# VHH binders against Uncharacterized protein AF_1353, part 24

Target 1, 325 residues: Uncharacterized protein AF_1353, of Archaeoglobus fulgidus (o28918)
Amino acid sequence: AEEKWKMKVIWHVDTSGEPFMDLSPDGELAAAVDWNNAKIYLVKPDGESVVFDIQGQDAVKPVVSGVALKDGVAYVLGSYEDFVGIRKYSWNGEVGEERHGWAGSVSDNILRSPSGNHLCYLITIDAGKQELYCDGVKMTLGGDYYFLNSVSDSGVVVISSGDGTHVFKEGNEVLSFNTSNVVAYKDRVLVNEEDFLRVYDLSGNLVGEKEGYTFSLTTLLRWTLLPTERYIFRYEPLEDTHVITWDIKQVETLPGFPQFANDHFVVTSKNGVLHCYSLKDFHEVFSVEMPEDDGLIKLSDDGRVMLVSGENGGYWLYVSSENNF
Key: E = the ipSAE of ESMFold2; O = the ipSAE of OpenDDE; V2 = 0.75 times the mean of E and O plus 0.25 times the DockQ between their complexes.

## First folded at step 12 (VHH)

Design U3 (framework vhh_gefurulimab; at its last look DockQ between E and O 0.08; V2 from the best seeds 0.00; counts 0 for: pae E 6.7 > 2, placed apart)
Fold by OpenDDE, look of step 13:
Structure U3 (fold): chain B 325 residues (1-325), chain A 122 residues (1-122)
Amino acid sequence: as target 1 above (325 residues)
Amino acid sequence: EVQLVESGGGLVKPGGSLRLSCAASGRTFSSYAAAWFRQAPGKEREFVSAISKGGSTTYADSVKGRFTISRDNAKNSLYLQMNSLRAEDTAVYYCAAYRPHWTKSEESYDYWGQGTLVTVSS
């Protein structure tokens, strides 16, 4: 058995409100929003941090709806004093903003692809009118109230409305489904239809299916299914995490709820403990006690840097003493 | 300000069904995520289910497969269909609204109803 890593907290901040956070895939930058105080923290792996006031000179506190890191910039989606849109922050300060809706509009949600090469966010402009922004391109949506489900590294964008889902690539709708439970990974989509987990390509061909497998979106906007290059992680309540290959075969079971996964590691939570497993052989590489119950987890590609939030606020940045990647 | 009013509570036998409704004031309900919470006698209020603005749903493990949350934006209404009811489902049920996203934390929700009592007893 390989030696376990020691993870150490190198940075912590007490915050309150809804936890919005992100960690760059290389682990070089973490973003953490103090929702109630309208602040954003940017943190490096050495523990150095900067903090910015999201409200700035505005007379009213913004309502933040999410944050995503891309190219060293934190994109904060929110409703501000006189607009709905994005404020951008780098290590050096505020570097820009994107004004879309006005005071009567509502910010919905923001997602980046796993590698960070694509970023999308959704805004409700007026009743019955939403705007989807992906990599600077706007798509106007009408007729329903949409939610941004997923953004893949191949630029596949999944939006849902009620019990329906629309899949877009390069601005064109390529697929639709009669379920809201749809997630994209690269050029594949995972769909929970009826009592089946189904995998489709973008041409609508069924790649695989498994009866009895289901998944859904939970609170804090976490899916009970996490796709990676080699494996699909599916959480079955009271039955821990199923490790599934893309041919829809279960090859392993891991304890607890899958909090986060990249192409190299999966982090699960069980009985108040976070466990990180290597996707090479599923050995446990490290474990830490959760500072709070039911938070969010982000892990760097090399597994060296982990950002943890509490459900009601608070952030912890963990760094390995080892450079193993 | 959004006002929420629950209805549909009552006495039901174990294994029975009940449908709760929550009526929201104003015309902006569609802009809010919505949730159901419940509080049993002598216990803390707990999360039951939530529905996003876009219709995505989540459930507590204790009610998953038995309860269904839905919304009708045209009627500014939130619903909770409760099937296969158990004695442990006895509680005052509250509807709540929050604009950005739904969470399991009751502190995140800005608007609450007065609650409706559901009693499951043989």
Scores: ipSAE 0.017, ipTM 0.428, lowest interface PAE 6.4, mean pLDDT 90
Fold by ESMFold2-Fast, scan of step 12:
Structure U3 (fold): chain B 325 residues (1-325), chain A 122 residues (1-122)
Amino acid sequence: as target 1 above (325 residues)
Amino acid sequence: EVQLVESGGGLVKPGGSLRLSCAASGRTFSSYAAAWFRQAPGKEREFVSAISKGGSTTYADSVKGRFTISRDNAKNSLYLQMNSLRAEDTAVYYCAAYRPHWTKSEESYDYWGQGTLVTVSS
C-alpha cells in the first residue's frame, strides 16, 4: 500500500499584483512578493516569517519583475528609483544590491537553475539594448530578447525573442533556433521545431526526435513540457500529461496539466486539485485543493514543502503534517 | 471572463491624429505583453506595435516614428497614439494581450478585442 502524505497550510498571506515567488530546493526557505505593496516575505517551513519593504528609502514604488533564492538570499529583480537590477534580502534584512542602467531602464526576468547553483537575470537598458547577468558576469545583447526561457544546472542559458532563441554556456553562444519554444536540462536542449520535439546536445548533435510531440509556453509562463533527470512531462491539449523517456517514448499518462516537476516528483492540476506523483513508480503522494486554478506551484526536492500562489497574488505554504505513514 | 474593448476610432483627415484605447476586464495585464494589429478591407491582418510587461516597445516599419504604444497598468489599459495619419492607415485596429512575450504572429495571441475602425480620408 502506498502512503499518502497530509499537506497542511502552515502560512498564508493575501497580496495583489503579479505573483513572484521561489522555494529553495531543500524547502528551508520560501520567498514571496507582495507586488502592489512592494514587500517581500521570507518564510520557513515551521511558518515563521519576516517581511521587508522593497521600496526602502526610495520616493517611488519599484516595479518588481521576479525573485529567486540562492544560498539563503532572495534576489529581487526590479526597476528601482534610480537603477535597474537586484535588491538582496536575507532572513536578517537587506544584504546588498546589484545596480545597472538608470531610472528609464526596465527589468525583464530572473531565473535560477533547479539546484540554485546558477542565477541569471535579464534587463533592458534601452529599447535596443539588453544585458544578461549570470553569476555576476555581464553579456551585452542586441535587444530583441524578451525573457529567459531556462537556466540549467550545467550552466546552459536559453534566451528567446518572438521568433527565435539563443543558447549560451559560459558566455558563448553554442546553438540557435528559429523558434521560441526551447528549454534546457543539464547539457541537453529540447526544441519544438517543424512539428517535432527534438533533443540536441551542446555540440548540435541530434540525440532524439519525435513528430507531433510539440510544446509551447502558456500565457501564465507555464511550459507544456517539463524535463527532469529521468522523464520529460508533456501536456497534450484535450488529453492529460504524457510521461516520456529521454529516447522519446511515452511510458505513462497522468491526469491534468503539469504545473511543476523536479527530479523526484511531478505536480499536475485537474479540476481545481493539485496531485503530486513520485517519479519512482508514479503513485500519488498527496493531493490538495488549489486556492486558485491559475496559481504558480513550487515543490521542494523531498516533496514535503509546497509553495502555491493565486493568479493575481496571494500565497499559501503547504508542509507535510505527518512523518508516520 | 476576460474581455478587451477598443475605443477611440473614427474618421480623421490625412496628417491628423487619433488615440486608441484598449480596456481589459476580468484580469489585470500588468505582467503580460500586449499588441496592436490592424486589418484593412480585403487584406490580411498585420502587426502594428507591441509592448512588453516591462515597457519595451517594437513597431512595424510602416508606423515607426508616427505611432506610440503605451500602457497604464493601474487603469488596466493599453494605448496607441497615432500621429501623421495616412490613407493607408485606414483599417480596423485590434488589441491583443496576455502573452508572456510580445510577438508579431497574430495566431500566438489568445485574447483579442472586437476592433475599432479608423478611417483616414479627406
Scores: ipSAE 0.035, ipTM 0.436, lowest interface PAE 6.9, mean pLDDT 85
Fold by ESMFold2, look of step 13:
Structure U3 (fold): chain B 325 residues (1-325), chain A 122 residues (1-122)
Amino acid sequence: as target 1 above (325 residues)
Amino acid sequence: EVQLVESGGGLVKPGGSLRLSCAASGRTFSSYAAAWFRQAPGKEREFVSAISKGGSTTYADSVKGRFTISRDNAKNSLYLQMNSLRAEDTAVYYCAAYRPHWTKSEESYDYWGQGTLVTVSS
């Protein structure tokens, strides 16, 4: 029988405020924001860390709304003293900015695709005007009520409002829906509409559906549906994680809420414990007592590095003491 | 953790006005879309008005032209100016906050106030 990995806390910091963090897919860099103190930590899997002051020379503390790692660089989306946009940090310090708007503009959110090959962020310039930046390319949006739902590895970008969604590929709108509950994985679009889970290709063909398989966005901006290459993980309210194939058939049930998934692992939480399961055979690879009640989870592709936050700050970096990947 | 506290409710005659306030504490309110909902006795809670992070507003049809939502991010406060009040506006009014954007669906909102009673009667 296979033994569980032992995950060791290699790094921890006490922070305060809304958690914002990211972990590179290769596990080689973690980023964690101390929201109330305007600091960003960059951490390596050996426990070495650096910290930078996000406020710098500004007279006011920034309002950070997200962080994403790409190519060893942390992109910190925020509302800064005289602009909205990005401050960039690498291991050796600040390496640039992307400045937009003015002092009254606000940052919305930032996402990277699962592999990190695409990066998008959304900002609100003024009433009735938002700008979406994807891979350095701007789109101007005629409203201030959009939210960035999803960015896939194939460059599918999903933006929503309270009553609708627009799906883009290569800067062109390819689909729209009358619901805000839409996410993408590669060139597949998953939609919760009219009490159905529906899956569409980019031509608008319905390729799968199931009544009652609803999903939505919850607290801390967590989706109750997490698509991966082979499986879709869906939270059944008040029950568990349902493991669904792309033809919308349930093939497994895992305990708890699906906190994070990649193409190799899923991490669920139940009764104060994080459980990591291999997607090869659904055996439990490791379990870890949650240090806080509710928070965010990121896991490396090989399952060896895990970044955990509390709901109101605090970060823990776990590293495997053995490789059972 | 965000805490929301409503105030400004009370008794008012038909055709009168009230201004409701919602004070936020714990986190910067400017990062949230915000809304007012109301619940009359024996009825479901219903959407009244919302304001985006950027300041754009929307209203339920029943209150358009009579109610005005606003926010003051420096004071972490949300307001509802209610004019031309009618008996059917009698309800407990709740403020709510949601990070992504506004929505009419109460199930999506992360944080709620305790409510403030508005009574429109002679």
Scores: ipSAE 0.064, ipTM 0.560, lowest interface PAE 6.7, mean pLDDT 88
ESMFold2 (binder alone), look of step 13: mean pLDDT 81; pTM 0.832

Design U4 (framework vhh_5c3l_4)
Fold by ESMFold2-Fast, scan of step 12:
Structure U4 (fold): chain B 325 residues (1-325), chain A 122 residues (1-122)
Amino acid sequence: as target 1 above (325 residues)
Amino acid sequence: QVQLQESGGGLVQPGGSLRLSCAASGFTFSRYAMSWVRQAPGKGLEVVSDISHSGGKTTYADSVKGRFTISRDNAKNTLYLQMNSLKPEDTAVYYCAKYGPWHSLTSEYDSRGPGTQVTVSS
């Protein structure tokens, strides 16, 4: 029941190629990759920005596979021709690298936990061989090609391939499933299996379930199901976003597709408009027209800073008028 | 839009040879490592071989090492697999795949071709 916030674009850049971006939870730093030009932009909520070339010594352009922000540093996962791994960028320039693999190795993806306290990335080093790095700890994988599905604030790591999933905590496998649709939130695991949505704890105890639910990964690596502390947001095809509790009971419906959620807000998209709702009472705190359809969205914990991409590149940073310094 | 199209499969006797080709379009082929992946009846996917973007580095599964050779022609956007000394255990559908994020190997349309059947039988 409050007046809507005024969100305005304070920074924009035109890029091309697959979008890779991240926004720090406090909203103090945004990172955005210009894939075709091999550049990384770091942007502050006052509109100040710096840009750095992502390049190897041999002048061959790198292939970027992802970016994540941790402690004011952008971790850029890529193949840099002379190595596969991470290049690290701070506001003042490149501050380090993690070199893995050899010429011809490839990178897969990188994820941080919602708070940024955990960072994992997956690389392919050989045919049927991958290495998973979580907080500097290496695990060698084999026999299949895995994808890093999720990393939780409690250090739960989910990897999957085809129809199989493995769940790790502190380097030890704690659970496995015969499905690829698995997402972790803290010490809980959400699983789509046998036409059920199921919630498991890390001991394998079933906490809740509901028949007829499904969820999946989209082409922009967005899940149709987003967990938060109080609620899980699920997209129902031909309907809107269902707001469900952790015992799998629906308590609310919000218009559109769920793009992003944190412990305070959820952002949905409908008919080219982004709508942000407070999790306190589900009142709409702001709405903005999407600059392009089907982009990635990230929102700060306080809801005052939002980073938006286009599907094929382009980035826009929105700030509330009350958060302008 | 990534498109991959395999060809060259068929029926062959044990000890025979086949050469598979994969025509790639919709992405900058020369920037990506590529893989050959196979699926035998009733089994999961097995990675057979991969090749770096430049062709300078190759790897092979132990089951095919010394018998199969992967290569690429970046000017023609084409990936190859030369298969020699074929065994009945090599019977599978062979897929051309783009290295990268999970969706590039498991997506139905973006990451993997429709496959070409190889049958090794007497």
Scores: ipSAE 0.000, ipTM 0.206, lowest interface PAE 14.3, mean pLDDT 83

Design Z1 (framework vhh_gefurulimab)
Fold by ESMFold2-Fast, scan of step 12:
Structure Z1 (fold): chain B 325 residues (1-325), chain A 125 residues (1-125)
Amino acid sequence: as target 1 above (325 residues)
Amino acid sequence: EVQLVESGGGLVKPGGSLRLSCAASGFTFSSYAAAWFRQAPGKEREFVSAISWGGSTTYADSVKGRFTISRDNAKNSLYLQMNSLRAEDTAVYYCAADSLEWYRKLYGSEHYDYWGQGTLVTVSS
């Protein structure tokens, strides 16, 4: 009844610079950027890999700001000398681009929804002027410097600047808040507001709250709160990971810091070990020693493929071994 | 413990070039966004350029195409390459580092976590 498996490293590369990576929800493709050398690696769960040079104009090294996988294609957000935007890579090489701005424009960040049904990226065209692209639709932003916080599977897009946040769906602003600590999950918005965790629907109705259950974005751009279909995972520094239901009741405590969650599993890190728990009953399905501290973690929907980075680059791809039980 | 130390300022003629350096110590510089600000005599501090820990950059309109910000995380250092200098670039230049909020503070100096002592750049004939 209790499913368990062992994970083994089937692919590794040493890189340097900020880690940018993504793993497809089905686990069939991983993408990893060697920032310092301007290369993109695509890796399959059998350990096959291809590598491509990320082309800048006239051999100038591009500045990469992120990567996201959608339908077997890696969308690499960058500043490419005479434009900013996307270069697209498939297993067979570069397959397209999206060009915006001019030589003085810069790329900001890119996010996809958990399923990959929605993809958004943000660029700065000029001082005080940004453009947000979601599923090919452009929105011009001004008056402040925004950061893309989250994109949900229902198409909810959250952007924040200073102490303010704007929430959009299908290009229309539906909610705003006087805090930057806001994330979305499907048609729900979670807000750190006046020392409360508050959950709102898209009409602005409060559907849940709890005093003291605050959350924030960390120094390494990791949220201390991870929402999923059944549970919300919140980090409490002296009590590790609190498992909370959508009516804001704590039902479990898991060891460590919550690194990643999907609708089936949560991965926590504690004392140099990554622990993966099933959301069905919170039994541990696997554990592995972390190759380096403070890396990024992504896990496939079935829990059988995991991509891990080092803090300053380096990547490890784990897959379940044949001794599953 | 936390320190940012600027260097490389000096006197230069209009049209000349200068490279500023900022050495960080006492914190994990690679996890911080960093920026250059400047303050001319009798003026408020103004934004010049910023760089994320990953290398994404932005520039004030007055310096776009002339200045280039860069970082070396292995050396805990931030740089500003200044080309085609003008008399109006004369100012004390400050290095600043921000724990994650650079994207919200690019056009203001409020809430930057750490600041250096400044280095004087004079552009005159």
Scores: ipSAE 0.000, ipTM 0.179, lowest interface PAE 15.7, mean pLDDT 83

Design Z2 (framework vhh_7qbe_3)
Fold by ESMFold2-Fast, scan of step 12:
Structure Z2 (fold): chain B 325 residues (1-325), chain A 123 residues (1-123)
Amino acid sequence: as target 1 above (325 residues)
Amino acid sequence: QLQLVESGGGLVQAGGSLRLSCTASGFTYAMGWFRQGPGKEREFVASISRSGGSTYYADSVKGRFTISRDNAKNTLYLQMNSLKSEDTAVYYCAAGSPLEYFRHYSEDQYDYWGKGTRVTVSS
């Protein structure tokens, strides 16, 4: 008998504008931003929720660029009336700010590592000047315009600009590449280079490569390649999801497009259905019909809580109703 | 005021190639291509960051189209290969707000638009 469960929607809200959401790795807290109404929702897996006004006393509606959860607090990255940076919300209300720049400054993006141990965000102070903040440490960037690609549980930070990418650990640049398609997992970096997928350690040693296994950033800012502890999931047009080991050998094919992966599960979408597979043996642990044609998916480490957004708004929180339905 | 002028459209047979160009009257930040087919809503095709290093594509064109830019010439390009009848559309060049390339797929992030260039793919 395979381990299986049934997922049910326990909370939903209709919103408009770009989806910004996060789910804590333990599944105990979800955060969802209603960008158009400048509201943030915090939701527990029992369906209890609270909502807070991100605009507050400001005369200008904030431009939100993302949200990340860390230690029970939602970090909302935005361009606010008189600053750029973070507003922080706990279950009991606003608990702080990180203020930078001035009224003309712009927020870029925010990422946390998969476990939540590291959190980085990128802001544009003025033309030609960006600041990257990682765990409270500031790095000033200039010349080009950068995008934050990935943050790993080992504190590896990847930023890209033009055809180049810079890889940092503990504030020091350890690697650079002449391509923008680079993501990190722990102390490894995966690089789309010269029509190859290449895997490097932080000393620049090549761990594995395969010609034609390229990857890219899609709409909704989703990578077509998802690294995990044991496997790398890559979308191959016409063949769906390839399951690849770290020495770049394909061991399995799963139906659909890989939406999300953690160290225990991968979620793919196919024909309007989300399918979740256990990484132990690739058996399907649940499936649910997608609420919208496209969106973002976040899944808890134990696979029992899932947060889903619509492409242009709307959020649905799924929780396992029981084991072995 | 910033002006965008598209060129390179035309009639091509399925499986063929076309290269579209868009010349801006001045410096731009994010740039992209959108298209509108007969009886359809306007949809995202591809976008490119200010520096040219980050590119983004709609799923329907990945592996077939390549977006690039030449900032010295204020010109955006779209190389279209393996064209299909479904690619028949008017293609619009768009230029975005400074440094908002991370919202590349949304029409409301683009402040300036060209008048379009027609691409017809015959079977």
Scores: ipSAE 0.000, ipTM 0.188, lowest interface PAE 14.8, mean pLDDT 85

Design Z3 (framework vhh_7yz9_2)
Fold by ESMFold2-Fast, scan of step 12:
Formats: C-alpha cells, sequence, structure tokens
Structure Z3 (fold): chain B 325 residues (1-325), chain A 124 residues (1-124)
C-alpha cells in the first residue's frame, strides 16, 4: 500500500505585492510578509497565528527584500529608515536587529541553507560596495555588483555577478566560473556552462555532465534545477520533470513543472494542481488544487505542512488531515 | 490600445541626476513586472533595472548603487532615479512591461510591451 494523505488549508491571508515567505524544515513555524502593509505573520501548523508591524517607530515604510526562519526566529531583510539589515521576530514579538549602512543603503537578498544551519544576506552600502553577512561574519565585496545565488548545508556560499560566479566555504574562495548559473548542494556545485550541466566537487573535480541540460535563475530566485540528496530535478519542455542522478543519468520522468524539492519529496505543478511525490519510489503522496498560478511553494521535511503564495498576493498554509498538533 | 510613455530625459553634466518616468495605459499595470533598458548606437538594448509586481528590485552591475527603480501602482507609473551620472550612461532609455512567465524562461526577458524611448545625454 502506498502512503497517501490529504492536505487542507488551515490558515490564509490576503495580501498584495511580491511574496516573501519561509517555512521551517520541521514545519513548526511559517513566516509570511505583507510588505505593502509592513506586517509579518507567524503561523503554527495548528492554525494559530500572530502578526507584527515591521515599520515599528520609523517614519518611513521599510522596503522588504526577504525573510528567513532560523531557530524559531524570522529574519526580515529590509531597507529601513536609517539602516539596512535585519529585524528579528519570534512568536513573542521583536527580539532584535542587525543594523548596517546608512539612509539610502539598499537590501539585496537573504537565503538560508535548507536545514537552517547557515543564513546569509547581501546588502549594498554604497555604489560599488556590498557586504555579505553569513552567520554573523562580514565579507566586503567590491568592483562588480553581486547577488547571492545559494547557501548549502555544508556552508558553501555562491555569489554571482553578471556573467561570473565565486564559490566560498568558510570565507575562502574555492571555485570560480564564467557563468552566473551556479547553485550549490552540500559540497557539490552545479554549473550551466558551454551548453552542459556540470557537477563539480569543491576541489574542482568534474563528477558528472550532460550536454543540453541548461538551467537559469528566475526573477524570484527560483531555479529550474532542484538538487536533493539522491536526485536532481529539471524541467524539460514537452517531457516535464526529469529525475536525474548525481552522475547525470535520467532515471524517471514526473508530470508537471518542478516547484520545490527537499531530501524526501518533490512538488510539481500541472494543470493548476500541485502533486507531491516521495523520493523513495516516486509514488504520489498528495495532490491539491493551486489557489492561484505562479505561487511559491515550500514544504516541510516530512511532507505534512506546505506554505503556498498566490500570483495576485496572499498566502495559504496547508497541513495533512492526519496531523496532531 | 496599450501604451507606455517615457519622460524625464535630457542633457545633464557628469555627476548630475535625472528622474525618468514611464506611465502605462491600456493594460492592468499592477499585474506586470516593469523594467528599464537602454540602447546606444550600434549596440543591442541593455537591461538596466527591474521591479517586480511586489516592488522587489534588481539592477545591472553598471548602475547598482547609483540608480533606483520604483513604482506607483495608483498612478500606473514606474520611475528610474539616476544619480551620479557618467558619460557612459548616455543612451536612449526604454520602459518595458512583462509577465512573470517570460522572466522564468528567458535570461534577457521577453517583454509584452515597450515604450518609445527617452534620450539621456551625459556630458563630461
Amino acid sequence: as target 1 above (325 residues)
Amino acid sequence: QWQLVESGGGLVQAGGSLRLSCTASGFTFSSYAMGWYRQTAGNEREWVAFITRGGSTTYADSVKGRFTISRDNAKNTVYLQMNSLKPEDTAVYYCAATSPEYLRWLSKGTYDYWGQGTPVTVSS
């Protein structure tokens, strides 16, 4: 018998503007930002929620660039009245700030590793000067404009400028590439170069490649290539989702476009329906109608909690009907 | 009848500032991501700045820290504030509107709507 469950919406809020959201890997906390109203919602899988004002005592509304959850705290990256950096919120309220730069500095983006072991954010202090903060450690960047591509559970950090990429571990540059389409998974780096998908280890050894398997960054920092412990998922037009091993061999095809993957599940969308598949045998564990197209999807490690955003704004928290919270 | 109308271009000395505006009509502005591109004679259009439906911004390396893109959905307008202008910023600036779907698949972005352009000349 195949393991299956039903997902139901237990919390919803209507918002407007770009979605900024995160779901803790254990599914115990969701964070959703209504940046137009300068509010953050924290939601538990039993449907209980709290809301906090991100603007606080400021005379000007903050410009929010992202949110990440770490150890029960939501890190809201923004350009605030007199600084750029982080405002932190726990279930019990605001718990602190990380303040950098000056009035007019700009927040760029924030990423955590899949497990939450590492958290990095990138800010622009002045023209030609950016600062990358990873786990409280600052790296000053200059020359080119950079953006933060990925942060892995092994502490690998990938930053890209226009047509080039730098890969760091423990503050040291370990690899560089002449392409911006680079993402890390643990101690592995996936690179789109010379019409190949290539996989490198941190010593620069090629561990796999395949011609024609290109991928690219989207405007929402969604990758068309999703690496996991056992498999890599890639969308192929007309063939839907290819399931690829780390030596770049295709072993399966799943219907739809890959929206999210963790080490246990992959979620695809097809004809307005989200389908979740177990990575153990690729059987479908649930399906649910999408509330709106073009939403972001985040799923807990056990597959029992899912956070979804809508194209026209708003957030929906789904939990399995079998959960006891 | 859709249209994008750019304004605010002109002549300015190096180190000066200009504010470009682009007003949209004939489509639901709030549903589109907006971008600014520029073109010099003999070159392809170069992406400058991008703003999503929600207001998140991205900039080309050459303008980061100097240019700021913003939008006002109530006025159907996107703006480009250009500070610390350099002679190399001399170009015709174009406003563009696109759906999120195009940005997912195309590194350069395929845009649904384009403006007529507004010239900017920066003297040394």
Scores: ipSAE 0.000, ipTM 0.214, lowest interface PAE 13.2, mean pLDDT 82

Design Z4 (framework vhh_5c3l_4)
Fold by ESMFold2-Fast, scan of step 12:
Parts: sequence; C-alpha cells; structure tokens
Structure Z4 (fold): chain B 325 residues (1-325), chain A 125 residues (1-125)
Amino acid sequence: as target 1 above (325 residues)
Amino acid sequence: QVQLQESGGGLVQPGGSLRLSCAASGFTFSSYAMSWVRQAPGKGLEVVSDISGSGGSTTYADSVKGRFTISRDNAKNTLYLQMNSLKPEDTAVYYCAKGSPEELYRWFSHGLDYRGPGTQVTVSS
C-alpha cells in the first residue's frame, strides 16, 4: 500500500513584514521571525515554543535579513545598533553574537547547506565593499554588489552579480560563469547559459545540457530549479513541474510549481493546495490547503514536519498524524 | 557598484502622458524589487510604485493609482513607468531605486542610497 499521512497545524502566529524562517532537516526545531516586532519564535513539533527579543539592549530596532538553523541554534542575520552580523538563539536560552562591520553597515543574505554542515552570510560594509563569511572564514569582495546564490553540503559556495558568477570551494575560486543563474548541489553546479541548462562538475567538465530548460530566481528568493540527490525539479511556465535526472532527461511530470525539495520529497503548489510527493516513486504522501497563495515552504527530511509562511508574514507549523493510512 | 540611469522626463500639459525608463547595471536585476520614487519641490520623498523581481506583483500610491503603470524588462535590465492623465501635482524629480519601499527604508536608514540621479517631470499649462 502506498504510504500516506495527514498533516495538521499545531502552531500558528500572525506576523507582518517579510517572512524569515527555517526548519531543521530532522524536523526537531523551527525558527520564524516576526520582522515588524523584532522577535524570533523557536518551535518544536509538539507545539511548544519560546520567543526571543532580537532587539535586546539596542536603542534602535534591528533590520533582519534572514535566519538559518544550525546544530539547534537559530542564526539571525541583521543590521544592529553598532554592528552587522549574527545574533544566536537556542532552545535552552543560550545566546551569542558574531559581530562585524560598524554602525551603518547592512546585512544582505544568509544561507545554510541542506544538511546544515555549512553556513554562509553576506554583508555590505561600505558602498562597493562586501564581506562573505562561511563557517567563520572571511572573504572580502569588491567592485560589484554580490548575492549569495547557494551553499552545498560539499562546501561549494556560489555568489553572483550582474551577468557574472563565482564558485568557491574551501576559499578557492574553482569556476566562474558569465551568467547570474547558477546554483550548486554537492560537487555539481547547475548553470543557465545561452538558453541552455548545463550541469558541470567542479573541474569544469560538462555532465549534461538541454536547450530551453532555463531557470531563474523569483521575487521571494526561490529558484525555479530545485536539485536533489537523484532528481532536479524544474518549473515549466504555465505547465507543471518537470522531474529530470542529472544527465537532463525528463522522467516524470508533477502538477504545479515546485516550492521545496529535499532528498526524499518534493512539494508542489497548484490551485491553492500543497502536494507532497515521495521521490521513491512519486506517489502523493499528503496534501494541504495553503493558508496563502505565495509563501515559503520548508519540509523535514522524513516529510513529517512542514513550516509554511505567508508572502508578507504569518507562519503555520504542520505535523503528521500518529498513524499512516 | 549599483548604477541606475533614468530618462524620459520633460515638460507636459495637464492630461498628457510620459514614459520613464531606468537602465540598471551592477547587480542581478531580476533578483530585486524596483521602485519609482519622486520628490516634489519643498516636499519629502514619496514612493509612487514598486514591482517585484519577476514582475508578478505591483503596488501604487493612492495618488497615482489608476493613472500610472510600472513594468520591467528583465532581459534588457530596464524599469519603466507609464504616466497617464498627468496633473500639476505630479511635478517632481522622479528617481529609479533598487528595492521595495521597505528595503529602501532599510538601506536609507543605514546611509545607503540606491537611487539614480533622477529625471525632472514638469506638468504645466
């Protein structure tokens, strides 16, 4: 029998402003930022939560630019009263900071690798000068305004600006491209160039390509291409999600827009409904009505915990029923 | 090195139309929301319209709703503002800006200004 379960909302909060959230891969901790009130909620899958004031002792309300969970700790990237960097919050109440820059520096974005083994964040120190921090190691960037595209579990870091992209591993630039649409998965790089989707290894060898299979970054900072261990999910505009292999052969079509994928599941949205499919055979394991049409979606590795935001805030934590059906 | 260059301003009679353009470079244009901001003589800055990176979402100030249309061409790294049924109250310097209204507030509060040099629009009989 196909494994299926029902999802139930066990925690909800109304917030306003840009959504920032993360869910640990094991589903044991969710983090959600109330941007307007400078608060962060840490939530467990039993519905227990703790709330922290991100402003702390500052006289000025911080500007939050992102959140990531690593080893049970929520890393909040922000522009704070006298520095730019990280404020850390853990379930046990332990707090910490990583302080950079000076008053007036601004935070850009923060990403962790899918497993959480690597964490990078990008800050702007001064006009034309940025610093990239990866696992505590600083790289100074200049000349252009960069965006942090992706961080892989193999430690591959991709940054882009204008029509160019740089790919780093262990602090060394290994590849560069004349396009901004580049993402990494483990030791592979997916590139949209010259109307082709191309896959490269870190030595620059072409693994696969297909004309017309382009991809881009959406307004909510979601790629229209989601790589996983066995498959890549690509949205075909006004159609459906194409399931392709790493040599770029289509093996399946799933309804709707791909919202999130991990190595075990993919979540698509169609007509106000979120559908979760197992990557084992692409059977649907659950579906839920979306609280709002556009937002962020994060799913645990086992598919049993899902965190959903609205486009302009609001968060819902879903957990599976105790019994499969 | 964010670079923004506006064009298309000028003198127009009440009821007339103008189309403003903004050429953007030095950042991944399609990844950022863009705004049109204006400043009338002796007045503060007003965000008149913004558009998401994909172009799928737009907002307008009440003062221009139904008269102005914001659009973008991500292949050309260009932002547009179509201004119809212009009124004397629309007289201002119009700026192209990187970011949504909320992002502009954040960057401006930190001493960063991602606006272009501006283009003058004068509505007079």
Scores: ipSAE 0.000, ipTM 0.182, lowest interface PAE 15.9, mean pLDDT 84

